# Ledger of designs, part 24: VH-VL binders against Rho GTPase-activating protein SYDE2 (SYDE2)

Target 1, 120 residues: Rho GTPase-activating protein SYDE2 (SYDE2), of Homo sapiens (Human) (q5vt97r660to779)
Amino acid sequence: IDAFRHYSFSDQPKCSQYISGLMSVHFYGAEDLKPPRIDSKDVFCAIQVDSVNKARTALLTCRTTFLDMDHTFNIEIENAQHLKLVVFSWEPTPRKNRVCCHGTVVLPTLFRVTKTHQLA
Short names: E, the ipSAE of ESMFold2; O, the ipSAE of OpenDDE; V2, 0.75 times the mean of E and O plus 0.25 times the DockQ between their complexes.

## First folded at step 10 (VH-VL; framework fv_firastotug)

Design q4 (from m1 with heavy chain S55D G56D; at its last look DockQ between E and O 0.59; V2 from the best seeds 0.00; counts 0 for: pae E 5.6 > 2)
Fold by ESMFold2, look of step 10:
Structure q4 (fold): chain C 120 residues (1-120), chain A 124 residues (1-124), chain B 108 residues (1-108)
Amino acid sequence: as target 1 above (120 residues)
Amino acid sequence: EVQLVESGGGLVQPGGSLRLSCAASGYSISSDYYWSWIRQAPGKGLEWLAYIDWDDDTRYSTSLKSRLTISRDNSKNTLYLQLNSLRAEDTAVYYCARSEYFYETSGPYYFDYWGQGTLVTVSS
Amino acid sequence: DIQLTQSPSSLSASVGDRVTITCRASQSVSSYYLAWYQQKPGKAPKLLIYDASDRATGIPSRFSGSGSGTDFTLTISSLQPEDFATYYCQQYGSWPYTFGQGTKVEIK
């Protein structure tokens, strides 16, 4: 599965097609984050496949509406339609972690010829 | 300021259909939340019906899923609930409600904003 | 499904009284995931308490919640005339999330 240097996640139409396989996702950052809640400046990034958490980063300090990172997620997907990349705030009390930013990619769309991306 | 306003209720014959609307303001329904429909029969308790999230992932009450469809129109910032094959037991006030999306769960938590409700009466 | 049973179904009390309402779950509710709502006649429910004991924004300190596992309590420490309402508990520890049947509080 192809690596992306510059990809903005956005909402896309739900697709009836599904894909399976092993996927490596390279995440370089996010823009337009909602600030973390006033009692925490820490965030983490998680990958969800069809709304199921597959992986997450360690806590990251966030001081701006931008998040710079270089992280690779290696995930196995089965009969999946959507990949979500979600930035959550760390919420120490009551340990609830709310969304600061999200993006969703419809997986069959990524594998169509009409999608534009860079290849290494 | 988040506001939810339901509409589309009224008097319906058994076997009929209605589409309820929930107009949201102060926040985009395509953003970070779960949006639910909840009903309350006269003099009775609350019953969750369905939700939709920002990614159009939906879930329905098992007992009612064959007769309900939840949907949204992001351009109008509006949620919908389609009710089919109405029965007398479906007479209720129907509310839309919002809940936060948390990493720890795959569904609605508690509901922090509610609309004022719209009454559906199925004449029996 | 987790069934929530509230006690009592109704009560009458005087202004200034301490009122307690219980919510019993048919099985343990994970991580204190229980909320309380107030509903006045003709109005939508209003969130009072979440996570068993945390007051929602703008809720007076006379409302408090406690409990864990299968047994939860809402307490109104000094009942006010505006507290005439029906109160509901809701669990969100196990899908599907469910509500109690309600407790009506009437001011004498």
Scores: ipSAE 0.028, ipTM 0.619, lowest interface PAE 5.6, mean pLDDT 75
Fold by OpenDDE, look of step 10:
Structure q4 (fold): chain C 120 residues (1-120), chain A 124 residues (1-124), chain B 108 residues (1-108)
Amino acid sequence: as target 1 above (120 residues)
Amino acid sequence: EVQLVESGGGLVQPGGSLRLSCAASGYSISSDYYWSWIRQAPGKGLEWLAYIDWDDDTRYSTSLKSRLTISRDNSKNTLYLQLNSLRAEDTAVYYCARSEYFYETSGPYYFDYWGQGTLVTVSS
Amino acid sequence: DIQLTQSPSSLSASVGDRVTITCRASQSVSSYYLAWYQQKPGKAPKLLIYDASDRATGIPSRFSGSGSGTDFTLTISSLQPEDFATYYCQQYGSWPYTFGQGTKVEIK
């Protein structure tokens, strides 16, 4: 945990650049979750690039506002700017998966200097 | 209760620009929703113009993209629309609207909350 | 782009009548992603139906939606005085999102 760098999307400068390539993402956990509204405590985490779904975890049990995870994804990106990590839960009305929590990373600025990062 | 209030409409000359505001209350515009602008020419149907999500990802109508800018100020909980190089056919009531963010598709779905609209008249 | 054509463009009806409005798409609308809105003069549109057949919160049961593919229908089982308005269909199955031209329901 101490090795993770605090990251805030709102503190990032506006970027007009884009990047392409193969990216590996490892999930360790998510915090500040809004729990599911119904009896089901099942959630999943999705990786989105510029609002396009690229990958997702299997269903995970949400017991608290913190979700432990241990998942790695390799995703190909093309002319991408934003990496979004979104936790979803099923809602019977309107039969859709709603957001529990989310975070966003500005990819071009992140990989400008180094190609490996640990972010919190 | 969610409430959206548009402002900034009025009479504008051709070639001019409009800057509209949509003040949101009862819900944060930085939350888990898409925010769109939709316009309606007098006596005509509805036309979607643009949306913005919580990370300022935007999408625009293809025909108007070069003239449109959608943005927001989270500190003011306000959505904005700028349209440049105005033409007579841009005369319309402009609405801001909310759409929930779901996993199933990228972009907004249906629009569950609307403002009252603000009229923009482009005329010499 | 998907073009939505509503039929009829206008109709006259009386209180208590069954009213049916059709929305035809120029191509198939994915995943039943079609919504219906009600708009009264000088007011913003109000969501009635989403996902072709689900009623929005607070919408009376007399409103119902059906259909799939290219043909969708909004039905008002028994028209009430407050139902005289213009109705619009909207697809959100593919970009760009598009609306029908509207159907005005007037008093006979």
Scores: ipSAE 0.755, ipTM 0.914, lowest interface PAE 0.5, mean pLDDT 92
ESMFold2 (binder alone), look of step 10: mean pLDDT 88; pTM 0.903

Design q5 (from m1 with heavy chain D57E S106Q; at its last read DockQ between E and O 0.51; V2 from the best seeds 0.00; counts 0 for: pae E 2.7 > 2)
Fold by OpenDDE, fold request of step 11:
Structure q5 (fold): chain C 120 residues (1-120), chain A 124 residues (1-124), chain B 108 residues (1-108)
Amino acid sequence: as target 1 above (120 residues)
Amino acid sequence: EVQLVESGGGLVQPGGSLRLSCAASGYSISSDYYWSWIRQAPGKGLEWLAYIDWSGETRYSTSLKSRLTISRDNSKNTLYLQLNSLRAEDTAVYYCARSEYFYETQGPYYFDYWGQGTLVTVSS
Amino acid sequence: DIQLTQSPSSLSASVGDRVTITCRASQSVSSYYLAWYQQKPGKAPKLLIYDASDRATGIPSRFSGSGSGTDFTLTISSLQPEDFATYYCQQYGSWPYTFGQGTKVEIK
């Protein structure tokens, strides 16, 4: 999608600021997924703020390295720095949900000027 | 294969500072894991010090928070530990270790890969 | 904080012996989140058991873990020469995660 701005977390400087407020997050998709190691290709997307799970999607079927999504979440953030969008899949060993892919956004830096963003 | 190699240990005077490095290979430190520093005083048990995740989020031991800084250099795939105002009781072997990131976790769980450790001796 | 106390602190055993090490928590450890490590002199700890009873990759079947709540056990069914080391338990059910003081298994 050409309308999305490429966002590189690795290029972001360390942030010492925090933000609070109501934030709406819309998932359009995830790419570069590591395929699940089990026959079931079920995955789910989690929204984390500073390592705290805020919300998650229902199970989705991962058929390729790209996961098409259309999910919106409204979350309240308080004194937050990082928004993490993580795709997880169940692994029988060690019976936990492992990361398939993730994206991280530095919130204070992002919302310094504008309040709406489309990031890839 | 993941490998961790600590360096920077040695003899330091009380009141001084240490800066340790942990060079990681076989996996990116900016990927989906927690990276921790853990120390062990001579003949004693293990003490967790701090961790950093892929987002740069950090957490510190409560007792040492004011003196500790954990950081990383993604370009060098290296972790760092800074400990200031050193005391004799800071004498220990310092390890870096990896923990997988799970949905169920709110931090590192168990540590599956460790470095060989680097000895720091604080003595006048 | 959850304090982990291992027993015994040290023991002497012979090759072929069954060895049992206990780890007691000052309060209940959630979700069986207890790990065991082996450490040899001059070496880093090595993960043996996680989630109380699951063996880490490459760990021999003679190592087993059990327990729940406040009482956990590491068992070596038949001690081998390479098993003489210090063993540590670690809980990760409640922050801050903590380690036991260690149990040294020495040759008799």
Scores: ipSAE 0.828, ipTM 0.933, lowest interface PAE 0.5, mean pLDDT 93
Fold by ESMFold2, fold request of step 11:
Structure q5 (fold): chain C 120 residues (1-120), chain A 124 residues (1-124), chain B 108 residues (1-108)
Amino acid sequence: as target 1 above (120 residues)
Amino acid sequence: EVQLVESGGGLVQPGGSLRLSCAASGYSISSDYYWSWIRQAPGKGLEWLAYIDWSGETRYSTSLKSRLTISRDNSKNTLYLQLNSLRAEDTAVYYCARSEYFYETQGPYYFDYWGQGTLVTVSS
Amino acid sequence: DIQLTQSPSSLSASVGDRVTITCRASQSVSSYYLAWYQQKPGKAPKLLIYDASDRATGIPSRFSGSGSGTDFTLTISSLQPEDFATYYCQQYGSWPYTFGQGTKVEIK
């Protein structure tokens, strides 16, 4: 019933430029998350750089299709081109955590933009 | 409820090229999965070829990556595989398949949905 | 890369028989990350078992999986007419993820 949406520049011809350095990424929230089966569910947000997990939050309680938060990821990146932000549902058993929503940013473009990418 | 339908197979001469399509329904290919191509030569086992994930990131079998290109068209909800420089050993049924996207891995775990396959025959 | 070798390559059995198929990995497969598929002629593979021992949705209880490390087993406790097929193992413990060569189960 719920659709997860994302916006990604990596679906087009990829930029060959790479970025290195220390980066702060501010995540303000997400919308159109899959609704919890019970009155709430635990989620966590992870940041992936070129498909490698770099950091994640502690578990957060999510009660609606909307997540409102203010979290800063401080990550070190090297020779990176793409950044993904993914919200996962935590599942205690089995221990395979699934996507709730996501988004991507091409890092050279982010150089001119200091805002956290919002996910649908 | 998820359906995967491959098409674009057929007879191709050695050295030729072909583009296979995999039309998905019941779920968006850009949502939160890995989408793979897997082939099976007549009377042989399964060989994984490539994947593209929801973000558009791709990976290829090392031995074949110079001759394959995986892509997608989100507006048509369709996955593609371009086959180039075809050889007799590329004769196979080509399947598309879906895998869950888990935090714990950066690649397909197991394939929970498969298409019916499309036959590619490379003639002599 | 992890190579998977299935044994036997083929077998003949009767309805009601217990059959056992093995899958041996060239290196240890992490965290029980192995799946089994069933494939009938002219059809796509169908997931039977994941994570070495968990049955996929709708799979009858006569199918069971076991094993860890390098040695994994698929067991069919009482073979039914619809179970005559080729069976494949697949590991997802390390990249690249690979398949076994298959085991054909035929009617005797």
Scores: ipSAE 0.302, ipTM 0.693, lowest interface PAE 2.7, mean pLDDT 77
ESMFold2, look of step 10: ipSAE 0.301; ipTM 0.698
ESMFold2 (binder alone), look of step 10: mean pLDDT 88; pTM 0.901
OpenDDE, look of step 10: ipSAE 0.807; ipTM 0.921
ESMFold2, fold request of step 11: ipSAE 0.257, 0.232; ipTM 0.683, 0.674
ESMFold2 (binder alone), fold request of step 11: mean pLDDT 88, 88, 88; pTM 0.893, 0.886, 0.894
OpenDDE, fold request of step 11: ipSAE 0.781, 0.775; ipTM 0.918, 0.915
ESMFold2, last read: ipSAE 0.095, 0.292, 0.065; ipTM 0.660, 0.690, 0.636
ESMFold2 (binder alone), last read: mean pLDDT 88, 88, 88; pTM 0.896, 0.893, 0.896
OpenDDE, last read: ipSAE 0.792, 0.786, 0.778; ipTM 0.920, 0.918, 0.916

Design q6 (from m3 with heavy chain Y51W; at its last look DockQ between E and O 0.48; V2 from the best seeds 0.00; counts 0 for: pae E 3.0 > 2)
Fold by ESMFold2, look of step 10:
Structure q6 (fold): chain C 120 residues (1-120), chain A 124 residues (1-124), chain B 108 residues (1-108)
Amino acid sequence: as target 1 above (120 residues)
Amino acid sequence: EVQLVESGGGLVQPGGSLRLSCAASGYSISSDYYWSWIRQAPGKGLEWLAWIDWSGDTRYSTSLKSRLTISRDNSKNTLYLQLNSLRAEDTAVYYCARSEYFYETSGPYYFDYWGQGTLVTVSS
Amino acid sequence: DIQLTQSPSSLSASVGDRVTITCRASQSVSSYYLAWYQQKPGKAPKLLIYDASDLETGIPSRFSGSGSGTDFTLTISSLQPEDFATYYCQQYGSWPYTFGQGTKVEIK
């Protein structure tokens, strides 16, 4: 795993409770995944804004409780209140993708937000 | 084993309010899944009311949105439903239920665990 | 909103009979996103079938589901005394998710 940098997401927009702008989110990985040790599992990571899927990774193979990746999401958000990062299993048939892993996502520690986007 | 226990039902006058509780055990309400409130009037079918997911996001039935509030207390592993401006039509058994959190939908699929329900009776 | 209409609303049958319950949607239900529940008097609903045809763990194999689009079917191949209950379909293909009005199965 690479060195990780994290920022606190505590700022509020001056004009509203919701935030808007272009965000780059860099995801280094996840812990406390529960894949079967004797079985390879395809997973993907998705970013959801207010319960709407905004972006996802390609499929990754995960054989342990630890997912190591280096991915940048580039998303535009409008009037957003909540961000989520979720690891899903990929089930090729019948294509029903469920949350495969139990973990908490700490968004302020996983991405960088530039202050100039907050002012626009 | 996941167990859900509803409480807080009872007799309420029209226009009154109640707060229902759903105590969960065997699984954390903040880990994953959707958690829903569903009601059933006596001798009638099922009606979905609201959900709250593991992250705290919520959604409500559009027809009932103004009169319901779903919430949770993660430290008590407990869900709540606040019912306001109660009417005779709100007389029902209120269930809490769990469903999987799937990528393909923005809401619960189907409900694999149900509580035994708590009766709310709205009468003069 | 997608309305689900079950047919029949009630029926009486004998032990050993094949029972068929239909669920018709007012609009096409996306893919296979339909579930069936059994509810006995005074009890919470119990999931039988999900994704139109997949049997939930611990449910007897005499229960089966089929269908897609607007027409879905629950079949009990050989009715047992413990199958006296009301059965509900539920769609989760389009928000808001809705339930059918129920089909009461009575054992003669």
Scores: ipSAE 0.273, ipTM 0.679, lowest interface PAE 3.0, mean pLDDT 76
Fold by OpenDDE, look of step 10:
Structure q6 (fold): chain C 120 residues (1-120), chain A 124 residues (1-124), chain B 108 residues (1-108)
Amino acid sequence: as target 1 above (120 residues)
Amino acid sequence: EVQLVESGGGLVQPGGSLRLSCAASGYSISSDYYWSWIRQAPGKGLEWLAWIDWSGDTRYSTSLKSRLTISRDNSKNTLYLQLNSLRAEDTAVYYCARSEYFYETSGPYYFDYWGQGTLVTVSS
Amino acid sequence: DIQLTQSPSSLSASVGDRVTITCRASQSVSSYYLAWYQQKPGKAPKLLIYDASDLETGIPSRFSGSGSGTDFTLTISSLQPEDFATYYCQQYGSWPYTFGQGTKVEIK
């Protein structure tokens, strides 16, 4: 954890650039989760690039406001700006998956200098 | 309670620009929702213009994309719309509206909260 | 683009009447992604129905929605004085999202 750099989306400058390529993303966990509104504690984490769903985990059990994860995804991106990491949970009404927590990474600025990052 | 209040409407000459504001209260515009602008010409139907999500991702109406800019200020919890090169047919009541963010969506679905709207009249 | 055509464009009815409004799409709407709104003069639209048939919280049970594919209907089982307004359908099954032209329900 000490090796992770704190990342704040709000501190990032407005992005006017785009990047393309193959990106590997490894999830270690998510914090500050809103608990599911139903009895089920099932959640999943989704990787979105801009407005496109790229990948997701299987269902995970949410026991606390912190979700431990150990998942790696290889994502192909084309002319992309934002990496969105979103934890969802099922809601019976309106029968859709709602957001439990989320984070955003500005891709062009992140990969401007180095190609490998550990972010918290 | 969620409340949206539009402002910035008025009389504008053709070729001019409008800049509208939507002040949100009771909910953060940087949270788990899409925020849209929708307009309604006098006596006509509704036309979706643009949306912005919690990540700052945006999408625009194809026909108006070159003239539209949707933005926000999280510190002010305010949504903005700029429309340039105004024409008479841009005369309308402009609404801001909220849509929940779901995994199943690639954009807003239905709009559950609306502002009262602000009238923009384009006339020489 | 999916064009939504409502019928009728206007109708006159009395309190207590059963009112049915149709929304026809130019092509099939994906899944059941259709919403209905009520709009009164000088006011913003108000969400009534989403996902074709689900009633929005706080909306009276006299409102109901049904349909699939290209044909959708909004029904008011017993029209009340506060129901005189213009009603709009909206599809969100295919981009760009579009609205019907509206149906004005007037007092007879």
Scores: ipSAE 0.820, ipTM 0.929, lowest interface PAE 0.5, mean pLDDT 93
ESMFold2 (binder alone), look of step 10: mean pLDDT 88; pTM 0.888

Design q7 (from m1 with light chain D54E G93N; at its last look DockQ between E and O 0.51; V2 from the best seeds 0.00; counts 0 for: pae E 4.2 > 2)
Fold by OpenDDE, look of step 10:
Structure q7 (fold): chain C 120 residues (1-120), chain A 124 residues (1-124), chain B 108 residues (1-108)
Amino acid sequence: as target 1 above (120 residues)
Amino acid sequence: EVQLVESGGGLVQPGGSLRLSCAASGYSISSDYYWSWIRQAPGKGLEWLAYIDWSGDTRYSTSLKSRLTISRDNSKNTLYLQLNSLRAEDTAVYYCARSEYFYETSGPYYFDYWGQGTLVTVSS
Amino acid sequence: DIQLTQSPSSLSASVGDRVTITCRASQSVSSYYLAWYQQKPGKAPKLLIYDASERATGIPSRFSGSGSGTDFTLTISSLQPEDFATYYCQQYNSWPYTFGQGTKVEIK
């Protein structure tokens, strides 16, 4: 945990830049989860670039407000700006997966100086 | 309870600009929803204009993109719309509306909450 | 763009009548991407139906939606005094999202 840099999306400067390339993302965990509303405590984590789903985990069991994860994704991005990490859970009405928690990273700003980051 | 209140409407001359506000209460606009502007010309149907999600991603109507700007102030929990180079055909009631964010969609779904609307009249 | 054409554009009915409004799309729309709204004069639209046939919270059972492909319908089984309004269909199948031109339900 000490090796992770705290990242606040709201503190990021406005960015009009875009980046392209191949990006590797490793999930270690998620916190401050809003528990699923139904009996099932199954959730999954999705990686989105801008408004496009790029990858997702298998179903994970949500027992607390913290979700342990160990997943790596290689994502091809083109003219991208925002990386979104979203935890979803199933809702029977309207039969869709709703957000449990999320985080957003501004990609051009993040990779302006270094190409490797550990963020919390 | 979620409540949306638009303001900023009025009479504007052609070539001018409008800046509308949508004050949200009962829910944070920086949470897990899409927020859209939709307009309705007098006696006409509805036209979607733009949306912004919690991450600040935006999308605009193709025909109006060059003149539209959707933005927000999280500290004020307020949504904004700016439309430049106004024309007579921009005369309409402008609504802000909320749409839930789902994994299965790449944008807003249906619009479950609407403001009361604010009238903008473009006339010389 | 997907054009939605409602039929009829207006109709007159009496309290207790069964009212059916159709919405035809210029191309196929998934049944999970069609909504219906009610709008009264001077008011904002109110969501009635989503995903073609699901009633929004608080919507009376007399309202129902059905359809698939290019043809969708909104039915009011027994028209009530508060149901006189304009109704709109909306697709969220493809960008840009579009609305029907509206159907005004007037008192006979």
Scores: ipSAE 0.798, ipTM 0.921, lowest interface PAE 0.5, mean pLDDT 93
Fold by ESMFold2, look of step 10:
Structure q7 (fold): chain C 120 residues (1-120), chain A 124 residues (1-124), chain B 108 residues (1-108)
Amino acid sequence: as target 1 above (120 residues)
Amino acid sequence: EVQLVESGGGLVQPGGSLRLSCAASGYSISSDYYWSWIRQAPGKGLEWLAYIDWSGDTRYSTSLKSRLTISRDNSKNTLYLQLNSLRAEDTAVYYCARSEYFYETSGPYYFDYWGQGTLVTVSS
Amino acid sequence: DIQLTQSPSSLSASVGDRVTITCRASQSVSSYYLAWYQQKPGKAPKLLIYDASERATGIPSRFSGSGSGTDFTLTISSLQPEDFATYYCQQYNSWPYTFGQGTKVEIK
């Protein structure tokens, strides 16, 4: 049962550096979701890097404000700064899927190299 | 009910600057929408200026981006537009507006809520 | 940029009349990417139609939209006193997202 709030990563400092590489993201779930419309109970989770869609899950049944899942995304990123985890509603008509909840990570701050080890 | 209230308009000199505010209520500006500024010159049509989305990403009208800055204060649930190097052509009513964030696009679609607007007049 | 040209630029009509407004795009626009707005003097625009033909919440059934490609139409089947306003189309097919110049509907 792991989740993030709408505001979780909005307070992190902006970083001017960019990250490239292969990334694995394990997604446990989300809470405080905006409920899907009454005629659509399904959602899916997507990974966006700098607002570009990289991967998504299959459709999942939404329990109003809570989504429980255990899913790993393996994505390749290049010159990236922001990773977004977004839950979208599934809407067959008009074929538009709106946000139910989200989180953002500033990638350079997440992968900062520490210099805590003495090698002498 | 979602409400958007613009303020900060008025009479300004050419070359001056002005900061417009859009106070939102009934919904958090950081939740899951695009938030835009749109203007309308007297007797003219509508012109989109800029957006900021729920995550803080921004986009500007190409012709105006050197003179505009969109920003927000999530703690006050307020959107801002900074207007610089004002010209007579910038005289308009300035609206803030909301649009849905959809998976299929990386920008605003249509605008479902609008503020009542604030008038900016640029004149000597 | 996709330019939208509305026809007519203005018209006069009576209560009960059927009104048709057209919006022509300079290049093809998917029917999923066009909206219509109503604006009364001193007021902000109000969303009427999205995705060319879908009525926004609370919009009366006398408003309808249709069209595809470069030609789109807003129809008001029987004008009411509250419908005298200026109407705008908007495309969101390609950035920058643009508006038509407006069509003013006046009382005769």
Scores: ipSAE 0.090, ipTM 0.638, lowest interface PAE 4.2, mean pLDDT 76
ESMFold2 (binder alone), look of step 10: mean pLDDT 88; pTM 0.895

